# VHH binders against q8kes1, part 6

Target 1, 126 residues: q8kes1
Amino acid sequence: MNLKVKGARDVFEYMKGRIPDETKEHLFVLFLSTKNQILRHETITIGTLTASLIHPREIFKAAIRESAHSIILVHNHPSGDVQPSNADKQVTSILKKAGDLLQIELLDHVIVGNNDWFSFRDHALL
Short names: E, the ipSAE of ESMFold2; O, the ipSAE of OpenDDE; V2, 0.75 times the mean of E and O plus 0.25 times the DockQ between their complexes.

## First folded at step 1 (VHH)

Design z04 (framework vhh_7zox_3)
Fold by ESMFold2-Fast, scan of step 1:
Structure z04 (fold): chain B 126 residues (1-126), chain A 120 residues (1-120)
Amino acid sequence: as target 1 above (126 residues)
Amino acid sequence: DVQLVESGGGLVQPGGSLRLSCVASGFTFSDYYMGWVRQAPGKGLEWVSDIYSGGSTGYADSVKGRFAISRDNAKNTLYLQMNRLKPEDTAVYYCATEGFWDYLDEFDYAGQGTQVTVSS
């Protein structure tokens, strides 16, 4: 829609009220315009995140369909602990490389908790 | 406008210690997470450590057990105590806060950084 995101706080605010069941881990992708307006978001997985469940072609097919310029990954930790797991880091690396190849940048990966978040970009992990 | 002023870098021998400081202005320091990132010669940015407004801390595996981050909200100051320094810690160290990375722009430093050189 018309919502423009400038950084991870805006992503966290956008996701408030948009997680269907906060007791479960969800992975979302946000599709962004050249002006960083959120065009749409999509749920990729529900349940414990593992790299074997993530296929870049599925995510980037949707990004191309949306005419997205870039994407942002978001997932929640039901525990409220926003520190990234090794699986989170592995998934981020896979999608970063795919985005670079396809010229659809992975701008960030944001882990959202109850009242806080973790940005891979803010931690130079992208 | 956000201003971050780093200091405390210098030349130190392997095994030595340094304490970096970052004085912040232009925002309500106590409400924001703060962190340290570094850039070694010829390399990209590496996150080093952070501290959230509530006091929880994180550390990169490469510095865990050697570095300690802290903050003084009354002085708007962030610290990094660096112990048992290694040649691999040689880098320009930058103070960062949330929103430091703009999604539309390339990473742009609010602070000038402080040079740490670990050499015999």
Scores: ipSAE 0.086, ipTM 0.485, lowest interface PAE 3.7, mean pLDDT 83

Design z05 (framework vhh_7zox_3)
Fold by ESMFold2-Fast, scan of step 1:
Structure z05 (fold): chain B 126 residues (1-126), chain A 120 residues (1-120)
Amino acid sequence: as target 1 above (126 residues)
Amino acid sequence: DVQLVESGGGLVQPGGSLRLSCVASGFTFSSYAMGWVRQAPGKGLEWVSDISYSGSTGYADSVKGRFAISRDNAKNTLYLQMNRLKPEDTAVYYCARYSLSGGKTYFDVAGQGTQVTVSS
């Protein structure tokens, strides 16, 4: 069923069991309805995250195809350390700006670990 | 010097209530996510509840619906209202501060703890 997202903990719980290979870094996008229900998620990249691997056009093309009102970015760190890297911050900035221009808001970026997470929104980094 | 000082623990019968308090000093309290973790005798630390700097709350399944976390930024104080207590809630309860700048949700500072004993 469609989970309504109220915060980063809901995102963390949704992603439990949905990361195919936790030994690799994965970047996902969650597509949300006007009511903040998760419509679908999509894997954007697998492997070490760099800003050069992120193509806002492709991410927002998918969001438009899904009729998403907003998106949430999620990725894991294989180390289990949810501390954001400089690359994570750069990717977040790029996608926030693109979402603002396209009117498909980036609501949050959540880094997930085994029993913990980091929310960019909750730390005023969005 | 960062300090977290817990109080409000004690002995209570099953079904009873307690309110824990944690007074913070040495940092800008309103800027940090805060939480409660507990340690039962012979067991490791168990996350109980947290509250972000923006007020978003989370609860372990074992306490959801019975416990309520809150904060008073004007008093630099974190609270845990514990209702319908069970013997399984017996533990030392620690107030903890989350790392803000590093992005880790692991607690980077914890207090000395307050003992909660639920027994008839």
Scores: ipSAE 0.000, ipTM 0.124, lowest interface PAE 16.1, mean pLDDT 80

Design z06 (framework vhh_7zox_3)
Fold by ESMFold2-Fast, scan of step 1:
Structure z06 (fold): chain B 126 residues (1-126), chain A 119 residues (1-119)
Amino acid sequence: as target 1 above (126 residues)
Amino acid sequence: DVQLVESGGGLVQPGGSLRLSCVASGFTFSNYAMGWVRQAPGKGLEWVSDISDSGSTGYADSVKGRFAISRDNAKNTLYLQMNRLKPEDTAVYYCAASPEEWLDYLGYAGQGTQVTVSS
């Protein structure tokens, strides 16, 4: 059964065991139904994140293919520090704008650590 | 628990060959499209090759005629035979799986294996 996401904690729990190599940064996208159930997830980048590596059309092409109503970004920091970098904020801004244009809402961006997480939505950054 | 474990990377001289392997578990391998994507330093993910559940293959123009993708459903294993390697093939190579016909997106990716082509 598809898991329903009620907040950043559910995203954190879903990602446990699903980060292939915790020594590297990964950017994932979660595709969600109208009921906020996780339909699928996809790896966007592996390694140090930079805004120039993000191609919104490819991410939203995948979202459309999945019939996603909305998306959530998930990013890990190998350091365990869940505070967002400037690159994280730039990536979030780029994808929020693209989602607005395509009417596929970016619901949140969650940075995951070992026992901790950071939600852009919970901190009014989205 | 989905796992994709890559192996077979290494250092090779231009014109050399490597064979990458990916062992999959935690899903019905034979029902999934499988493939390889790569990421060079400071660049995004680039699709390299895919193979459908029926065995139909696709290749990026940059590797066509040099690389061959194959799968062994009995062993839950995906392969990439890489021939006539070039310095521009230097990247971390990731095994990927999709429930769709092709790797239009990456449902799952492994931890990667480093390929370095250098004299």
Scores: ipSAE 0.000, ipTM 0.201, lowest interface PAE 15.4, mean pLDDT 81

Design z07 (framework vhh_7zox_3)
Fold by ESMFold2-Fast, scan of step 1:
Structure z07 (fold): chain B 126 residues (1-126), chain A 119 residues (1-119)
Amino acid sequence: as target 1 above (126 residues)
Amino acid sequence: DVQLVESGGGLVQPGGSLRLSCVASGFTFSSYDMGWVRQAPGKGLEWVSDISSGGSTGYADSVKGRFAISRDNAKNTLYLQMNRLKPEDTAVYYCAKDYDFWSGYLEYAGQGTQVTVSS
């Protein structure tokens, strides 16, 4: 699992075949080295995303344990529509602020569809 | 020694087309993701398009539907077909090996090729 990612497309390609059930929304965190190599990924939630289900403490505890330099959020929309919801934006804001405080940067949030993706960073939403 | 040589730039009127080429040497071209980045006057580097070793493509929203990236591994050549050009596409275009989109860093880049879109 020593894959290097350079942008949202690499994240999309990494996630191919790694979503266990396409009919459900999944939120993942990718933990990255200083060279943007994926150290590990972890499923945070399964089911409809809401800010109340996100616990920054547990996510960043894992990041610290992994000696991660940065993190990337990834989730899928079962509809295939990669446009972010308000809940997606709220979750992103919460984790960006936590990462800034802990100096473990949230590099991006990527929403993956079947043949398309959406990058929060590419759209100045991060 | 990695070498990337861009060509195909020039002056075109709005609505025109250009095809950029990049000839690569010094590495196993077929094994690497390749891309195009551009720099408009007075601005930073902007990612335009990329293509994986396996042929998957990506495009910046500003060029989707107008530009098409392709590669010819037998010729070690990367292409960018640019259609329906706009004045906003005026920039120096660089061929990039392993462009790091998040850092904006080009470890290996050619001299670039100038594209000017004006009447």
Scores: ipSAE 0.016, ipTM 0.375, lowest interface PAE 6.2, mean pLDDT 85

Design z08 (framework vhh_7zox_3)
Fold by ESMFold2-Fast, scan of step 1:
Structure z08 (fold): chain B 126 residues (1-126), chain A 121 residues (1-121)
Amino acid sequence: as target 1 above (126 residues)
Amino acid sequence: DVQLVESGGGLVQPGGSLRLSCVASGFTFSDYAMGWVRQAPGKGLEWVSDITWGGSTGYADSVKGRFAISRDNAKNTLYLQMNRLKPEDTAVYYCARETLYDEGLWSFDYAGQGTQVTVSS
């Protein structure tokens, strides 16, 4: 049975123990069904997040192959500070626009720390 | 366990005001969007208003300009300021915790016992 996510806390709990090396920044994408069940997740980048490393075509190509209805972006900050950077906001904007065009919604972007998290959707930044 | 306890309901004349409060416990209040849902006598549930952790608000067309939702995360408390009340606002008002990714009434996963608001002259 696939895990249903109702909000950013469920995403944070899902990612616990699934980050291979918490000393490095990882960007993940979660592929979701129409019922917001996690179909699969994939690592997109490892290392400092920059907009130049983000290729919407590759992310959405994978989403299409997974028959995803929507996606969620997740990344960690090794510092534990979950406040979004300008690069985080730029990446989010790029992927939201691409998702809107392809009708595969970017449902949220969640930044995960040690015991806390930040949701772009919860802060009306999506 | 999740608990939501509403208060502040009562009898009020048309044009009057009431302030509803909801005290939350059993979860990290600041991590959740919260809302108010009402049920008029003999009717179904109607969404009234919601507020995200960051303070973004939504309102049903029937209450826009008259009601104001707010929250105090330090006190784990949700508020609904109800102004210029009408007989049509008579209902039991429920405080509810909202799931972020679901839509409509399915987005509410816990609700309190409710508080009665009666608007009558």
Scores: ipSAE 0.159, ipTM 0.662, lowest interface PAE 2.9, mean pLDDT 87

Design z09 (framework vhh_7zox_3)
Fold by ESMFold2-Fast, scan of step 1:
Formats: sequence, structure tokens, C-alpha cells
Structure z09 (fold): chain B 126 residues (1-126), chain A 119 residues (1-119)
Amino acid sequence: as target 1 above (126 residues)
Amino acid sequence: DVQLVESGGGLVQPGGSLRLSCVASGLTFSDYAMGWVRQAPGKGLEWVSDISSGGSTGYADSVKGRFAISRDNAKNTLYLQMNRLKPEDTAVYYCAAGYEDLFYSWDYAGQGTQVTVSS
């Protein structure tokens, strides 16, 4: 029953219908098993993303509680433009470093638009 | 012990071609999805291409139309034919094996082979 993700397309498909209000930016974390099955997702922020408001401690505390092997970041751009902002890149860097220290890998950051997505991993930004 | 051994890397000029090979041992090769992942200097890992146990292929947008992945199950060998190489293709190329196409995290990876595209 748990959905296995092979890449960013599967993450995009999983997030369809799971964004409560597509007119707002949402940052989600997906918690994954050793088999890359989605154990759970959680909303981290709603509204404009800023790096200073992201707390790695809380995200990785949740990952440990879920017994996650790895995590994936997802957020939406209501404009439909999936190109990453500087804030997106900063958040990714902070969480990648924290995951490396805790041995809970940040596998990807996926920005989801209306009919497309952007993967940091697919573009060598992670 | 599982081993993946890459070969075929080297220095080529822009517009040139290379063929990478990866020989697998210690696993039932035909049961695994296989792929290529690269890491350019100062960058993270970038997925390049994959091929399922059944032969279905996928390619990153940056290499579509230029690269071709294939496998020979009788020889336990994965290939990547790289055509019309660009300086941006300069990277260490890793062979990866994953059960059930798990390329976000692969089960096994090789040591890598260096590809340098420069004039």
C-alpha cells in the first residue's frame, strides 16, 4: 500500500491532490523507508519560503520519530514556474548538510508546478 | 561481494563520442535495474540514464538524443553510448544497480570512471 518512489516524476504524481490550497506555497517533507516507500508526508510551512524560518532540528526530529531512512523536500509554486529561487537553494543546502550529519539523506528537492516539476537531483543541485 | 567495474572513460574533444561499460559480479544481473549517475566537479550527483530489468529506458533531459543506454545480460554488462559530447558532460560517471528501479538510492555503485570533455 505504501507508494514507492523511483524519481521526481513519482514525487510529482504523489503530490497531486495533496496540496490543500494551490494558491499558496507549501513546503512538505516526505519520509521514506529503506525501500523508498513513502511512510508519511508533513507540511512544514505555508506561505513564502525563507531559509531563516526553516528549523532542521524539527524536521529531522520528525524523521527520527517516523524511523525514516531518507527524506525528500517538496514545495509548490502557484505561478507554475518551477525554477528554483535563491531561498529554495539555501533551504536545500541547510537540510542536505543536516541530513548528512544525521545519516538521514536528503534524496531530492522537487518543485511542483501545474503540469511539470523541477528536481534538484536531476539538475545536479543536490 | 557485489562489484560494479566501470571502464571506457577518458579525454575527448567537444563533439566526440565515448562508450562506457560496466561489468557486474556477485549479483543476478538480469534481476536488477541498472543506471548511470554522474558527478561534475563541484556539483552533486546527477541521474543520467537507467534501464530496467525488462529493458525500458529513461534519460535525463540534458542527455536525451545524445546518449543511449543498453545492457547485455549474457555478459553482465551495462553500456552508455555518449555522442556529441559537450564540456558540460565532464564528470565522474558511476554505474549503479538497484532492485525495482530505486535510483533515488541505489543498492550498489561502482568506483566511477572519469570523462573529460575539453579542447
Scores: ipSAE 0.017, ipTM 0.264, lowest interface PAE 7.5, mean pLDDT 84

Design z10 (framework vhh_7zox_3)
Fold by ESMFold2-Fast, scan of step 1:
Structure z10 (fold): chain B 126 residues (1-126), chain A 122 residues (1-122)
Amino acid sequence: as target 1 above (126 residues)
Amino acid sequence: DVQLVESGGGLVQPGGSLRLSCVASGFTFSSYAMGWVRQAPGKGLEWVSDISGSGSTGYADSVKGRFAISRDNAKNTLYLQMNRLKPEDTAVYYCATRTVYTSGDHYTFDYAGQGTQVTVSS
């Protein structure tokens, strides 16, 4: 598609209408072009986030198929509290390291609430 | 809105020192990574140094051992202590925060001022 993201607000706006069931925690990945244009998004998990359910090989296999230059992680907190958990931070660390090795950068991890978001990049956590 | 106001530049002789300051407003300063980028006459932007909200630092190879970045979160102020200055350090220095997505080694920044000019010459 021709939608470009310049920062976490754009990611929040893109995802606002695209979470199938806001009562459940969802983890998404956005695949981006060299121009930060969203090529596609994909649901990775539904339900309580745990690092053991995250498979970097599957995420980056999809990124390669999409010819993605970079990726962005997005997930929602049903509580509306956008502060990251320790599990959120560990998932971010795993995927950042994998992206660095494969040269498909993890640009950000955005936690979305109803009218608020949290960006790992904007808070120096990425 | 984000405002970054740089100061402390000037004319200095080779081997001299300068301390740059950047006063930030309009955002929660302590939560954001901050850095310095510079642009020498006729050159592109060069990343100089960065510091996380918690104080972890990085430096370009060209300035390692000579420059020290620091921050005072209570004063919303970023500093760059520049020692043993060389003519090739001559540049406009910009205070930076990453408010736009970048990929690879690119740095983008928002700033309210014109940067601060550092000139190293005899």
Scores: ipSAE 0.078, ipTM 0.472, lowest interface PAE 3.7, mean pLDDT 82

Design z11 (framework vhh_7zox_3)
Fold by ESMFold2-Fast, scan of step 1:
Structure z11 (fold): chain B 126 residues (1-126), chain A 120 residues (1-120)
Amino acid sequence: as target 1 above (126 residues)
Amino acid sequence: DVQLVESGGGLVQPGGSLRLSCVASGFTFSSYAMGWVRQAPGKGLEWVSDISSGGSTGYADSVKGRFAISRDNAKNTLYLQMNRLKPEDTAVYYCARKGYWLTSRSFDYAGQGTQVTVSS
């Protein structure tokens, strides 16, 4: 079924069992409908996240193709430490600005650990 | 199964204080922004205060300097300390969880409410 996400906990629960190798950092984008139902997710990068690996054009091209109303960024930390890095903050800023211009909102960036998570939205970082 | 259960309301004299509590269950409390909204007799819902998962707070102008929102993530509990209460603060107070789909001052779940009456 298309899972409706109400907040960061639902994003964390959705990602359980969907990370192919939890020993590696992965960046995912979730594409959402107008009712916040997950239409699809896509792996953007595998390995240590840097801003140079992020191409807003390709992410939002995929969002348009999926007819997404909004997106959520998800990044796992294999260490279990869910605090954001400077690269995480930079990537979030870039994608938020792109989404604002295209009117495809970046609803949140959720960093997932083994049994915990961090929401940029909830910490006023988005 | 999200549940929010408010308590701590009651009757107080103007200038008095009350502390409201809200016990949350059915979700990971620490990962959500939470807030308080109120409804005075014959009025619509009014946003009172919110607190992010990181502890950043916001307040309606009508309560700034008098109310303090706080949370205890270990106890899944949200608090509202209400000081220097006025008759205009008389309302049912609802604990609410901030979600994705609603505006920054809107919430996706609310509790059953607790009545606060300020009168002599």
Scores: ipSAE 0.016, ipTM 0.266, lowest interface PAE 7.0, mean pLDDT 84

Design z12 (framework vhh_7zox_3)
Fold by ESMFold2-Fast, scan of step 1:
Structure z12 (fold): chain B 126 residues (1-126), chain A 119 residues (1-119)
Amino acid sequence: as target 1 above (126 residues)
Amino acid sequence: DVQLVESGGGLVQPGGSLRLSCVASGFTFSRYWMGWVRQAPGKGLEWVSDIYSGGSTGYADSVKGRFAISRDNAKNTLYLQMNRLKPEDTAVYYCAKHLTYKGYSYDYAGQGTQVTVSS
C-alpha cells in the first residue's frame, strides 16, 4: 500500500521508526506522486545541519530520477525541540525557490520530535 | 452538497474583538485543513489563517499575535477569534476548505461575513 500524505501528521507517522539514530540530526527528502503518495524517501545528510551542506542540484536530480511530482523535506532535532533554526529556514527558502523554478513543488518542511512535529506550511513559513 | 456558512461579522471599533464561526456540512470536516481568507474593498483575496485537522495552525504576518484560529471537529465548526482589530482588517471573511497537500488551493463554498472596523 502506497501511503498518501494528507498533511504533516501523516509525514510524522511515516518517519516514526525510520530514523536510524535519534541522537543525530538527519535530513530526509520524501518524493511524492501526483496523488501525494510517497514513492520513496532518501537521507540527504546525517549530523549537524548547515545550509552549505544542502545542494538543490542533488535533491532535485533525485526527484527527477524518481519522477516525483513534489517533495517534502523532513528532519529531526536530537534536542526534541521542534522549533526551526535559522539554518532550517534558510535551507527551506533555497529549496522552495529551486522547486518553483523546476516545477517540482516543495510541499512542506516537517521537523519531527518524539510525539510532536512542526510544519513550515502550517506556520505560513512555506 | 458541500456547504460552509459563516457568521459573527459586524461593525466594531478599532481595538475591539469579534469571533467568526463557520459551520460546515456535506463532507468529513475532520479530514480537511480549514482556513479563513478575506477580501478588502478593491483588493484581491488574502489568506488569513489555516488549521490542520490535528490542530497545527498558520497565520499571515499581518494578523500574527492578534487572531487565533480553532476548530471543533465534533460540531463541524471553524472559528476565528479576532483581537485588537485595525481598520486594515475591514473585509469580507470567507471560510475556506482545502484538501491537505492537494494543490494547496482553497475551495470556497461560503457566502462570507462582513467585518468593518471603523471609529
Scores: ipSAE 0.019, ipTM 0.237, lowest interface PAE 7.1, mean pLDDT 82

## First folded at step 2 (VHH; framework vhh_8emy_2)

Design e01a (at its last look DockQ between E and O 0.57; V2 from the best seeds 0.00; counts 0 for: pae E 2.3 > 2, grease 24.9 > 24.2)
Fold by OpenDDE, look of step 5:
Structure e01a (fold): chain B 126 residues (1-126), chain A 119 residues (1-119)
Amino acid sequence: as target 1 above (126 residues)
Amino acid sequence: QVQLQESGGGLVQPGSSLRLSCAASGFTFSDYAMHWVRQAPGKGPEWVSSISSSGSYTYYATSVKGRFSISRDNPSKTLYLQMNSLRPEDSAVYYCAKEWFYDSGLDYRGQGTQVTVSS
């Protein structure tokens, strides 16, 4: 049975041990069922997160392929500072709009640090 | 067991100020961001403000920005909401909350405290 995520903490727990190189910033997408079960996750990019590197077409192509009801963005901050940058906010905004059009909800964007996390949903930034 | 208890609400006139408090127990308070939400009669819950675990970052709904100020004291495990320039539309039950769940919204909240702004 697929793991269910109830909130950002569950996303944080899921990501433990799943980041190939924690010294580098990784952007992941979790594909979720109607019951918020993780169907699959995919690495989108490795390195500095910028809006130009994010292709909504590719993300939601994968989401459709997986028959995802919703998606969660996850990326790690090697510095341990989990506060969102302007780039993080821009990426989130773009994908949220795309998700709304496709009716595949961007459920959350979680920033993962060593011992902490930040949820866009928790702070009503989505 | 997570426990949150809100206080400080009351009946006030427009333009007045109130300071809400939330006493937390049953968890490591300093490890979690905390939130204020409110619910008016006949309306759904509305997010009001959030503060990071350390207190370094604060966030506000557009409707309260510039008027409300969120703060916390981690040693005493207390969350605060300073409410200035109150308006009738601020009338609601105010809750402090610990965590957002995707299927149920903000949870682990107390009984709330009633704020009524009326001339």
Scores: ipSAE 0.346, ipTM 0.768, lowest interface PAE 0.8, mean pLDDT 90
Fold by ESMFold2, look of step 2:
Structure e01a (fold): chain B 126 residues (1-126), chain A 119 residues (1-119)
Amino acid sequence: as target 1 above (126 residues)
Amino acid sequence: QVQLQESGGGLVQPGSSLRLSCAASGFTFSDYAMHWVRQAPGKGPEWVSSISSSGSYTYYATSVKGRFSISRDNPSKTLYLQMNSLRPEDSAVYYCAKEWFYDSGLDYRGQGTQVTVSS
């Protein structure tokens, strides 16, 4: 059975060994079932995250094709510092709004570093 | 398995300070980010502050930034919240939490500690 995520730590643990080049910033989306099981993940961008690189149409097209109930965003900071940037906050806001309209909820945005993570939901940024 | 015990609350005047403690057991404390949450009467839970597993990163709600300071001591498995310049709006039951579950929200394992700020 697919891995069930209960909280942001499970997302952090899932991403171990799944980031192709940890020296580069990656943004991923996890597609989740109704029971919060990871159906699969997909790389959205590689390189410094900016809001202009995010296309909600393509992300939610993929979510619909996967029959996802909800999604989680994940990205890594190569520095290991998990503090969210302004770009991280802007991307989260855009996708939250789109998900609300489509009723494919953005459950969380998790920033992963070397040994730590930051959860937007845990910090009332979602 | 997981046990959290909050302490350090009390009745104080506006402008006072309090230091809350949370004693943790039943899990590897240093593996988890930890959180403080508060709940005032008739309100839903409000996130207050978080600290990364190593203690290297701290985060605060806008309403408490500059007044509250979160810290942890991983050897003693203890989480702290130093609360300065207390206001009546800070009155609540304060809980510490190990995880915020997507299905069920924050895990209130302890009884919390009451903070009351009034004259």
Scores: ipSAE 0.372, ipTM 0.712, lowest interface PAE 2.2, mean pLDDT 88
ESMFold2 (binder alone), look of step 2: mean pLDDT 85; pTM 0.871
OpenDDE, look of step 2: ipSAE 0.300; ipTM 0.719
ESMFold2, look of step 5: ipSAE 0.341; ipTM 0.715
ESMFold2 (binder alone), look of step 5: mean pLDDT 85; pTM 0.866

## First folded at step 4 (VHH)

Design c1 (framework vhh_8emy_2)
Fold by ESMFold2-Fast, scan of step 4:
Structure c1 (fold): chain B 126 residues (1-126), chain A 119 residues (1-119)
Amino acid sequence: as target 1 above (126 residues)
Amino acid sequence: QVQLQESGGGLVQPGSSLRLSCAASGFTFSDYYMHWVRQAPGKGPEWVSSISSSGSRTYYATSVKGRFSISRDNPSKTLYLQMNSLRPEDSAVYYCAKEWEYDSGLDYRGQGTQVTVSS
């Protein structure tokens, strides 16, 4: 059950078949152990992302409850284009700052498309 | 045993071109995304460009789009960055990097190659 993720490719592979409706944008959070094993994932929002819809309090409340060491954000683009939007960058910045304060690292943000992915970590955007 | 060796930097005047190379060893080069990242003195690292494992997809930072071109030669295990119309703000140490591995907490990057764009 506790699958280890070594990088963004493993996150992309994990999310295959786990997106309930690929015609809609979903934001997920993955809760990770100290060994980067996925403890659980949770859907945060469904529909077009805006920073105002993201509540760091609720995300980190869940992370604390799960005893997560770190988290990974994942969302899909139904278009299959994995380029991040400005809203995606704003959400990432907010959650990175919250994670730094709470000492629950935002390890990565991965955008998943049909056969590709984009890692914020790989692109020095985290 | 991932090893990356950058080369091709130097001192050039604004408007000049340079081509950077990165020789990779210790992993199956053709299986991984590769990146160029740069760091100017006193600044944090800035992502410059990425290329998919086959070379079919390329991505660029807004600051370099239209001026820089990333490419790779999988048989020779070499990554390239063609830099045209160089500007003083492009001055930095340029690093070749492999796909991030979460357990390492670090980019797998080489020692870098210095690019200086000035009079």
Scores: ipSAE 0.350, ipTM 0.702, lowest interface PAE 1.7, mean pLDDT 85

Design c2 (framework vhh_8emy_2)
Fold by ESMFold2-Fast, scan of step 4:
Structure c2 (fold): chain B 126 residues (1-126), chain A 119 residues (1-119)
Amino acid sequence: as target 1 above (126 residues)
Amino acid sequence: QVQLQESGGGLVQPGSSLRLSCAASGFTFSDYYMHWVRQAPGKGPEWVSSIRSSGSYTYYATSVKGRFSISRDNPSKTLYLQMNSLRPEDSAVYYCAKEWEYDSGLDYRGQGTQVTVSS
């Protein structure tokens, strides 16, 4: 049964226990149905997040393959501080623009840390 | 079960100030991000401001930044919005909300409070 995500808290709860090595940054993509149910997730990068490691082509190729209506980005900060970096903001901007062009919405970007999260959508950064 | 009751709206002149309040019950107020959202006649909802559970971080829409100030009092379970230098385009029903919902925007419950800025 596919889990519906209503907001960033549900994304945070879904990702709990799904980060293989919390000492490293991981970037995940969640693929969502028209009803915001998680169809699948994939690890996109492991290690320090930089805009140069993010390839919209590969992310949206996967979204098309999964028949996703929308996507959510999730990454962790090993420090536990969920404030977005400049690299986080750049990655978000690039993928938002790509999603708008392809009509596969970047619904949110959620940063997860020590029992806390940060939603780009909640903070008008998306 | 979640109850949010907004108050403090009214009819004011451009340049005036208003302070909105939101009394919350039915959930652990201190655990949640809180938001203000507004809706003008014939328009969709517009996010206005957010505040973290502890009050340590605040965020504002560009249209209100520098004029509005969000705050909270966790012991009294109350959210506030101080609105200064009001403009006609600020006229809307103002709602407080507990969390952003992906398919409906902010999750809010309540009748809202009407703010009318008349020239």
Scores: ipSAE 0.299, ipTM 0.667, lowest interface PAE 1.6, mean pLDDT 84

